VHH binders against UPF0313 protein MJ1155. Designs and how they scored, part 21

Target 1, 273 residues: UPF0313 protein MJ1155, of Methanocaldococcus jannaschii (q58555r285to557)
Amino acid sequence: GIVPVQFSVVTHRGCFGGCSFCSILHHQGKVIQNRSERSILKEIRKLLNHEDFKGVIQDIGAPTANMYRMGCKKGLADRCPKNCLYPEPCENLIINHKPLIKLYRKIRDIVGDDVRVYVRSGVRYDLIMYDEEYGEDYIKELSKYHVSGRLKVAPEHISKKVCKAIQKPDGRLFKKFLEKYREIAEKVGGIKEVLPYWLIAHPNCSIKEMIELAEFIHKNNCYSRQVQVFTPTPMTLSTTMYHTGINPITNEKVYVPYTYREKKIQKAICLYR
Below, E stands for the ipSAE of ESMFold2; O stands for the ipSAE of OpenDDE; V2 stands for 0.75 times the mean of E and O plus 0.25 times the DockQ between their complexes.

## First folded at step 11 (VHH; framework vhh_vobarilizumab_d1)

Design j1 (from h2 with S58Y; at its last look DockQ between E and O 0.62; V2 from the best seeds 0.00; counts 0 for: pae E 3.4 > 2)
Fold by ESMFold2, look of step 11:
Structure j1 (fold): chain B 273 residues (1-273), chain A 123 residues (1-123)
Amino acid sequence: as target 1 above (273 residues)
Amino acid sequence: EVQLVESGGGLVQPGGSLRLSCAASGFTVSDYYMAWYRQAPGKGRELVAGIYSEGSTYYADSVKGRFTISRDNAKNTLYLQMNSLRPEDTAVYYCAREGDWFISGEEYGMDVWGQGTLVTVSS
């Protein structure tokens, strides 16, 4: 019956993701501000003693869950004009899941086998793929212990054209991630299911690009009802594209789906099962 | 008051050894990630070694195999055993405590610093 009190722990603030539509950068910045393990574990211990705690930590997360202790090694990314991840990761960018794996293991050790600990915040799959040293181990930890139902990822789209406008990897990398994640999750007896978050009607996303996405979803069995329609938000590159019809980074014309009817059609195509 | 006080620096010949100490007051050393940094003349501070609250350690490549970080919980003291010292190890050495919130990057995570102790490696 009644929705229980839910407990979550924030591990860090900030996001160096560089997505054209995301306004989180204006509120938290590109610099990753982390909590120490000591601070996080202290909060976990307090939660265990709370009278309303019922054995579930709903989220160990942040706006992007797997950016803990990652970021520019100089700590001053807000002063740098470069996108940290697009078109390729910056050489000064720390991408390493070892601190998260260690943190998750310490949390599990403290809370014991009867407490469930989940990561319900979105995970950047490209960071996992870029981390050749610990990416596979992170998949093992997530899928085996920390996924509630389906792993939440935000590819947004898969078309080269749309993903270029968004400044994210396209479907080639996402397909490789799906294959790797599912293989590893099966091997360790973990949760294999992935829940992608899609963003439709973004600049450069016409009906053609939505058909491409729908075909990708069917072929790769990655259905999701997590579909957001792009809405312009002040002070983002995507909003500039929306109003001008031009990508200010490339100086190229972009298609913009302005009409309600087209947005509804795009949504229907995306949700078709 | 939270404080860190380093000691044990001095002049040593190449190939020699020193042990640095960092006495902590106002907090328990084993509750925090603790680290040693060093700053050579004309250079920035660099991370040398660290010890996590659970006991795992980190070493910079330049000191790996020669330096050992440790702590004595009864004395609330952090140590850096430095063996096979080289002229390039000459620096002011600082102990530091990781804060509850820190910016990614080696130097920006520390909220308490000692005053430093000078290590000079010279014949």
Scores: ipSAE 0.218, ipTM 0.706, lowest interface PAE 3.4, mean pLDDT 87
Fold by OpenDDE, look of step 11:
Structure j1 (fold): chain B 273 residues (1-273), chain A 123 residues (1-123)
Amino acid sequence: as target 1 above (273 residues)
Amino acid sequence: EVQLVESGGGLVQPGGSLRLSCAASGFTVSDYYMAWYRQAPGKGRELVAGIYSEGSTYYADSVKGRFTISRDNAKNTLYLQMNSLRPEDTAVYYCAREGDWFISGEEYGMDVWGQGTLVTVSS
């Protein structure tokens, strides 16, 4: 359904994801600007007393839901050219879900059992996997209390070749996440369903890679209907690849599906069952 | 008036201990994320330890296992217990309150600061 902005709470701004196709980096930057717990809880209390409140907080979110109080421990993100997460997480990156878990719990304590608090913003599954101490706890909290319908995650693709271009982990990590999430959700009686976002016809995604994705989706029983065809947007790395046929970071030639016919075929492959 | 006042700094030998205090007025410390920062001579200010409103704590790697941040709600006071002090711990130590917006690990967002207290670790 429609998520009213009025009953959504922002937890932070910015995103250090570094996705090649995403323009958020240009708009909000890599630096995570956080709201204090006090500020957030104050807003929650106001929402509870609002005459139009119907017992549902639609979102506790941000560009990426689970980057709250995360970021560069050296404070260099604003002037660092590196991708914080690719090809591996930066050693200076703080990845800790404990503050966010605590925030969720505090919110639940305030609103009570009759109010639903959802996380509808996209979750970075890789951050969960990289958090050895609190990643599983985050899954427990999220799946049990804060997911409505399906958990929104954005692997985008699973092929090594495509994921290299997108600057995201490949299907190996996502598979591990799916298994872990489903297992934990089952144990705690939470929502097990996952909604993966898929990006097709991105640079480096040929029919071969699309078949690989389709096979992965089938083998792992993934939802496939949330699919987007790559469209170049200004000032993104992916757009540069699209126009040049080259990965400017690696100087490697990339395959680019330009034709409408191929895009249509790739979409059909993704949706095929 | 909202105010933070640090105390407890001084000269101590390596391996020694000190306890810093930060007395708050005009607000309740337990309602906020509070932190200790330090600034060594010729260096930038850095986060040492933080305590969340629910009592969870964070420590910089350099002080983990040696320093303990705590608070006394009745006294409305923040503390930093420093054990096994090292010469590299020499700095002016500041307590600070987190504002509505902040960047993790940075001074940005800390809206109330104390005047600082000097800690010197030397043989």
Scores: ipSAE 0.474, ipTM 0.766, lowest interface PAE 0.5, mean pLDDT 93
ESMFold2 (binder alone), look of step 11: mean pLDDT 84; pTM 0.839

Design j2 (from h2 with Y33R; at its last look DockQ between E and O 0.64; V2 from the best seeds 0.00; counts 0 for: pae E 2.4 > 2)
Fold by ESMFold2, look of step 11:
Structure j2 (fold): chain B 273 residues (1-273), chain A 123 residues (1-123)
Amino acid sequence: as target 1 above (273 residues)
Amino acid sequence: EVQLVESGGGLVQPGGSLRLSCAASGFTVSDYRMAWYRQAPGKGRELVAGIYSEGSTSYADSVKGRFTISRDNAKNTLYLQMNSLRPEDTAVYYCAREGDWFISGEEYGMDVWGQGTLVTVSS
C-alpha cells in the first residue's frame, strides 16, 4: 500500500551542546534561531486542515528538542570560543523550559484531545537537570502528553573517560535523571520508559568502558537498540582524536578502537540482553 | 504597511516619571511578542522590557520594580511606564516587534523597529 504522510514541526535551529563528535556547529551554528509561537501555531493550524493528516503530529522539535529559546543571554554564542555546557553550564546560558511548556500547552489547546502530539527528537537530559525552576514541570508535560512509547535521550555513554572525551556529563548525572524522570512520570501517570541513544567506539572507549556501560544499562534498566558506531567526520574534535590518538584539549593520549572486529565486539556488548 | 511610532519622551528630573507610547499600524500588537529597547549615547541597544502575546512580561534587572510594560489592545498601543527615573536611564527608547525567526539573547530577532523617542534624565 500507501505510505502514510508524517507531519512534524520545527521549532528552532542550532545547537549549543558542544559535543566533540557533532558537526552541527559547522552546519547550523551554536546560536539558537527560534521560530515565534505565532509562526509555529500558524503552521499547526494549516497542518490540521491537510487532507492527509491522520491525527498525529510526529515531532515538535529539532535535532535537540529542548533548546527552544535557550542560549547565551548576552548574544555572544557565534563569537565565543568556550563550551557552553561542559564541564558545567556557563553563567550566561539561558536554561529554562517555561517557554517550551507554554508552547506545548498552546499546541494542545489548538489541536484538541483527539490529536496526539509527540516529541520524538532526542532531548538533552542534562538541560532538564540543570533547570531547577522548570525541569520537573517539563518532565510532567513531556511524560504525560508528548512521549510515544519511550522518551528518547542522548547520554551517548556513561564512563568518565569517554564522557570527558565527548564533553558530556557522565553516568552519575544520567542515573539521577533516570530516577527523577521515572519518579515524576509515575506520580502523574505518564510514560516512564526511557530510550537512550548510545555511541560506541568513540575515542577513549575500550572494551573495559563498554563493559562498564553494559553493567550500567543492566543495573538501571535502560536497554536500547539505539546504538551508533562512531565514524570520523570532517572538522570535529573527535575526528582529530581518532587520527592523532591525542585529545587536543587535554593534551592526553586517548585509546582509539580502529579495527572493525573491535567495533563489532563493542556493539555486541552494548546490545547484550 | 507595518509601522511603530514612539512618543512621550522628553526631559525629566531624577526621581520623576514618564510614560512612553508606541502606536502600531499594519498588525495587531497582541499577536506578537513586543519589547522596549534603549540605547544610551556611545552604547549598543539593550533590552528593557518585553510582553508576550499571552500577556506575561519580563524586565531587565536594571529597571525591575521601576518600569512597567503594558498594552491597550483596543488602541493597538504598547506602553512603558517609567518611575523613579535616574540619570543612567537617559537613552533613546525604541519599541520593537519580534519576528517569526529570532535569535536567543539580546536585540537580535526583532523585525520591526520604531524610530525612537529620546528620554533625558537631568539634574
Scores: ipSAE 0.306, ipTM 0.725, lowest interface PAE 2.4, mean pLDDT 87
Fold by OpenDDE, look of step 11:
Structure j2 (fold): chain B 273 residues (1-273), chain A 123 residues (1-123)
Amino acid sequence: as target 1 above (273 residues)
Amino acid sequence: EVQLVESGGGLVQPGGSLRLSCAASGFTVSDYRMAWYRQAPGKGRELVAGIYSEGSTSYADSVKGRFTISRDNAKNTLYLQMNSLRPEDTAVYYCAREGDWFISGEEYGMDVWGQGTLVTVSS
């Protein structure tokens, strides 16, 4: 059959997120490999001249959309076992959205007003929050020009206990982000809607933590339909926790929801209206 | 062959001025992001100034207001105007081109480097 042509542009490779359940670290590594603006723009010009181009660039992205030109300033990422973002950002981590903002603007200048350029790859909201200089500017650019429908973000959970296991910030930071994003998006006339990805039945997530998540979702008017049940995959910390019942980093015992029944209940709690 | 050649370095007194040049061959400087780096004795290489293809510029805090990066497209040459020079500006200065692929944090992804030119600021 006929396969639709997708027009997406890769900006970089790698991800230094360090999420416990993610296998990207083993596939692409946490070293960020970037494309130059020249090479990206050259590719975009080619896309514009393609006979099947319909006026939409589907994605300017990567495993994580907003890690472009970020990374370890010491060049140690390939041999450093440390999580770059958890429990707090490493002092050696370059967190600056200015290069990405410039890239977006240059792309818009080239394609013109009749072409839409979307960012459909997931955005690390915490990186935005950690960028005191350019984080808000990134929200302005993203919400005003590059979001289609809803902004994709992946808090995964909000409970301190679960987020510790996942190695992500807890609900306090995400709440702050939601408020900031919605405020800024409103001011610039951008897309205010956010699509948070939720991960349930992860190690350390019991019914108690799911109730906490459900309450957070309702209190903050979050979209809840994008939910996934944790499934162990090879070579991840979360998988180790799942099989051993122990956090290998802290040597602490973790709760693990093993039964299908509990997983189903947790999902129902998350989707409860 | 792609090549960068720096010139213009020398001895200058504190408060003095110097203009460095970087002649490019094998490619067009205006098509690329270009930058000046410097390496002082016993220290690591650091970014001094950068210029994007569209002409926007950036500077290290230590040189902001004193140094100016520019280019002459007709001559295919990059420049660094250095004013109000200080002893701490003493270093070998390098011009560089950003590559199509580069790793974050590793010399800002420059794939072509000049041989360097020595700038000495001393009384």
Scores: ipSAE 0.534, ipTM 0.771, lowest interface PAE 0.5, mean pLDDT 93
ESMFold2 (binder alone), look of step 11: mean pLDDT 83; pTM 0.833

Design j3 (from h2 with Y33W; at its last look DockQ between E and O 0.36; V2 from the best seeds 0.00; counts 0 for: pae E 4.0 > 2)
Fold by ESMFold2, look of step 11:
Structure j3 (fold): chain B 273 residues (1-273), chain A 123 residues (1-123)
Amino acid sequence: as target 1 above (273 residues)
Amino acid sequence: EVQLVESGGGLVQPGGSLRLSCAASGFTVSDYWMAWYRQAPGKGRELVAGIYSEGSTSYADSVKGRFTISRDNAKNTLYLQMNSLRPEDTAVYYCAREGDWFISGEEYGMDVWGQGTLVTVSS
């Protein structure tokens, strides 16, 4: 394309998401380490003066873009064994998009209308749904100014069985998010298209669960080529399930798709249009 | 070496005045949000006054009109002018700098603290 050099700014590190397959705990940890607005805006100003800058900031992001200034209000994230979000958000978890909305606005103020500023890192749609006070305003802000093409979200799956194993909300909440996001984006003249990330062949995901996902995708018009095949990695709950056939949290037996042939079939079902 | 050193504390009578100083080394005070905090006996630390890098100021309601935060960029020093002192102002006063990175939670985002200077207001 026109600009081969990409410019992105990191706003925070860490992720309290608690997904069974995720290795973020081993790389960045559960604690959200934030940059001050001063630090972020200083980097933006420096970036604007870069000789290769062509008017696009590709990503204002992080491993999960919408965790800026969120986290445990008691400061216990580094030593608490509980999952912060599953089955429901911890009462001590700060879920508030106001700081991020204000940051986006300040960035737009300093770069002006000629510079495009995008959020290409995925957002956790469940955090948006849980934020009764600012979730709707965050949808307005994202859809109107910060989406390049389609909003990236990470539902992973929609089946109750699979989402329980992953420790994320199932398709009931995701359907509500799709409806709310599209309605609000339509009203403000924003980008209403959503791009889900799907994870196939996770423990408990048989062909039956993939058919359920495919039906959901068709009925809710949420097609995506962002499909990953689960691969066991060391020191995750999902890898324990993969090797033992048992969910160590619930002590229940789980189905494991071991064969390459089944994984190929699951991918074909997921990509079917 | 990043360091904050407070001075100017002491014993004063009610209605008196003190000027606290905070000498900074290893960084430029005007590049940061700088603040004074205080900790009274048996209480947590509370924000007293702050000054933004562009020079605007903010104050806790309990000190508004009596305290003035300022800085001298040439000396790289932060000040707190404390007038009309009351027994309730008795505390250890700390100078602090907002960090570029901070952990989410009940932290106030300060990454450098001074050792503190004691202010005692008694009759």
Scores: ipSAE 0.175, ipTM 0.667, lowest interface PAE 4.0, mean pLDDT 87
Fold by OpenDDE, look of step 11:
Structure j3 (fold): chain B 273 residues (1-273), chain A 123 residues (1-123)
Amino acid sequence: as target 1 above (273 residues)
Amino acid sequence: EVQLVESGGGLVQPGGSLRLSCAASGFTVSDYWMAWYRQAPGKGRELVAGIYSEGSTSYADSVKGRFTISRDNAKNTLYLQMNSLRPEDTAVYYCAREGDWFISGEEYGMDVWGQGTLVTVSS
């Protein structure tokens, strides 16, 4: 069949998320390299005049959608060994969604009401929660104008043990986000549906932790079908844990589900309804 | 030719005011994110204030409430109004234009710079 032309716009490069299983850090680095508004808008105008344009911009995105114009205020990210977000956000990290909100609005002003502009790259929900000034405004803009179907977020897990291994916040913060997002989306008439990505059979994730995740999913009415089984990839912290059975940062032993049978069981638990 | 030229620097007493100007040529300032930077003796260059194409502004914490960045589109000129000046504000001040790619809060990505103007705050 005919493959439709996809029109997407890159807003920035890099990611300071520091997820244990992710290799983006090794490819693009922690430093956020941003595109200027002028450059982005110029590309948008060109896109609108393209003969194959069908009225939809598929993505205004990056490795992480909402890191635009964020980063270390001291410019140390390229040589700083610490995780910028875990266990707590670094005091030197600029977390401000205002520039991104303004960018969205400018794009909407240029394209008009007949053109849809989606954000389909993953959103860091924790950054939204940490932005006390503009986090809610970002939810308003995102849910009202830029979500197609479901908001893509990646909590990965909710268990304290698993999240420690992944170096992400645990289920307490994600629960707060879900409640806030759904409330705000309802108020502005936006898209309320969320698509959480789940990672199972990661180091420190036993059947016990999977039951915890399943209970969380049920209790909070989360979508559960977007689930991936952890697979070790080169040059990641999670891979080191997988092969050694030890968290190299804490020197603590971690549980590792090695068998295919257990992986299958964990996946079944996650998808059970 | 694309160019930025700063003016308005000088000696001022603590608590005084000064207005810096940055005249642009070869491009339209309102089309770009523009900024003021400063470099104190023995220190690195730091971002002071920025202005978006639509007119929204941002400031470093150290100057917030005291400094105001603005522009005159007709004159194609950027301004920095500095009030309640302090000795620690002493520096060479630079205006700059944001390029297509940039790192937030850093000099990287600013593709056009002025020559700078010296501001000295002293009794």
Scores: ipSAE 0.426, ipTM 0.731, lowest interface PAE 0.5, mean pLDDT 92
ESMFold2 (binder alone), look of step 11: mean pLDDT 81; pTM 0.815

Design j4 (from h2 with G99T; at its last look DockQ between E and O 0.36; V2 from the best seeds 0.00; counts 0 for: pae E 3.0 > 2)
Fold by ESMFold2, look of step 11:
Structure j4 (fold): chain B 273 residues (1-273), chain A 123 residues (1-123)
Amino acid sequence: as target 1 above (273 residues)
Amino acid sequence: EVQLVESGGGLVQPGGSLRLSCAASGFTVSDYYMAWYRQAPGKGRELVAGIYSEGSTSYADSVKGRFTISRDNAKNTLYLQMNSLRPEDTAVYYCARETDWFISGEEYGMDVWGQGTLVTVSS
């Protein structure tokens, strides 16, 4: 009804993330297709002239905001059998935040200091940690200028067993990210708050793994109400694990929390405090 | 659907002038960075002049002060006014549109080209 028009700008499509619970459509779209800076900046200029514009650009990005101009050097990731990021980044993978930093700065120069420009879509914290050249500079830019309230990240879980099934880094890397992000944000006077999105009841996530997550959350002060219960969807690796009890990549047996009661208990543990 | 058609080339004596035209269809010229390139016999294509969507222009050092890029938005047409022509300007001239989307890892460049128009500068 009375909610004003909100403005966002898409920078790219595709995702090379390789998470086990992602739809088959996302797996087939591993190639990153980018908009030119010219196209993005032209859209920004048009947006500024819109009669309903109220000085806030809600989001610069995509579902994974920090994949702009990243991806396989060959552009053939969707044909490759390997996961681009798990267990470690592929040698042919471009991971570099310099193009995003430059884009954000150009946008700020165009819109001026009285227009707020946010990245409200989630970022992959592991890409930041893997970017030895520009990861810290990206944290500076992001925390100082482009975070609305809390930085949204999706670690999903922190337990080694669960993260292996998901094909994401475990809590050791996420803890290092939290420490680095908070330290840098403090130094530049930026937004230090991080909002993790958690995925519970995924294959390999028993009550034991949920207690491990809850302890991590309390120890590292990263409480979040953003908790999703895993739901098997067609054509995902995680759904295969759910139905077979076996991780088809590792050929290892996985625990599957099937019952509604266990899922409720896991959610309660995750939200405790 | 999308195409560029150059015209206006021909034979000109040194010191003369020509105006090249590039008619665009299937898109709006003023929405894109548009450029003129040229290719001399035995050489690669080189950038001659460009015009950004907001109207700013740029020129190769070899043509600065002699060539002028412009556009007519009503006719959806790009122009290259070439003055003080030299034999070294002899080439096939192409107009081109900047790519709007690109795959990571590819060289950033032009995605629509005309077929070219020959300019010969000779006595």
Scores: ipSAE 0.217, ipTM 0.690, lowest interface PAE 3.0, mean pLDDT 86
Fold by OpenDDE, look of step 11:
Structure j4 (fold): chain B 273 residues (1-273), chain A 123 residues (1-123)
Amino acid sequence: as target 1 above (273 residues)
Amino acid sequence: EVQLVESGGGLVQPGGSLRLSCAASGFTVSDYYMAWYRQAPGKGRELVAGIYSEGSTSYADSVKGRFTISRDNAKNTLYLQMNSLRPEDTAVYYCARETDWFISGEEYGMDVWGQGTLVTVSS
């Protein structure tokens, strides 16, 4: 989610990510509500004139940074029970980064070269990969102009078994993304560093899956310090799995690491170097 | 008062041309995304063309190469040049202004509409 900071601009509300552990679905819903470019640019101009402005726009963001003007082309998101992205993107889902790229460029034009404009909200890397026409352009824009330090992405895990429970793509797609991002960033002289968020001790994540994650992190030279232990929260699919030991969608039994000891071990495995 | 007023509609033969105008009052058209919509008899309203505040344009596939959306900032007026008109272009045409908040995929992220102007293409 978005952590509000001074001199941040919201581009849209909602998230159609459908992550099993995330409560955003209940708070903001799947429907993407977009701000007009006019309203966003107007706010930007206002920020530039603020007495406390120090030349940095902290975030052009949303629950997910790159869902701007994306969503169900049929307008069904408010009443559709499906995950829009898992196991594959819905055919009715608009995945196009062009509007967001245009927005970034317009913002840069307004603020000038002396002002930094960062995207600090999490980026859905899978949406980039699914956008064959503008995905790479988005990487170029982000890496070159809008990343501060490291690009924030949230694969959460790489194991097929765990990702099925989380309802995200597995490590195969993330690996492809890493390679593509690093390549493009290098070409354009942008920020190559990626900050992947990892979620451990989620339903279906045993020590075996954690070893798999650790190996992936090592082989792909991933940053590993941004790790969280799954904690059940009300009204999430993952919480249901945690309490029942069953995936309610597939009716399959899931492994659940309940003990503090195992959670601690999994965390240690993730951070091991 | 904020309003849009369309004009320029009428009867034209297939292959003919029309130019629609949309006069805006109470706001500046160049500050907004503006669009032309149309509604044919018995059909729903559909997006025809749009123009962004910076001047870039977009078109429905059915009108690409035939229709041109533009604006005159001095006159605060939106235009739709329609060439090579076809009978299937027969509809009431509306101009509209984009709202500050809109839902992805919905055609009606517009908060100001004109009354519409009828275009009839018939031999």
Scores: ipSAE 0.457, ipTM 0.773, lowest interface PAE 0.5, mean pLDDT 93
ESMFold2 (binder alone), look of step 11: mean pLDDT 83; pTM 0.828

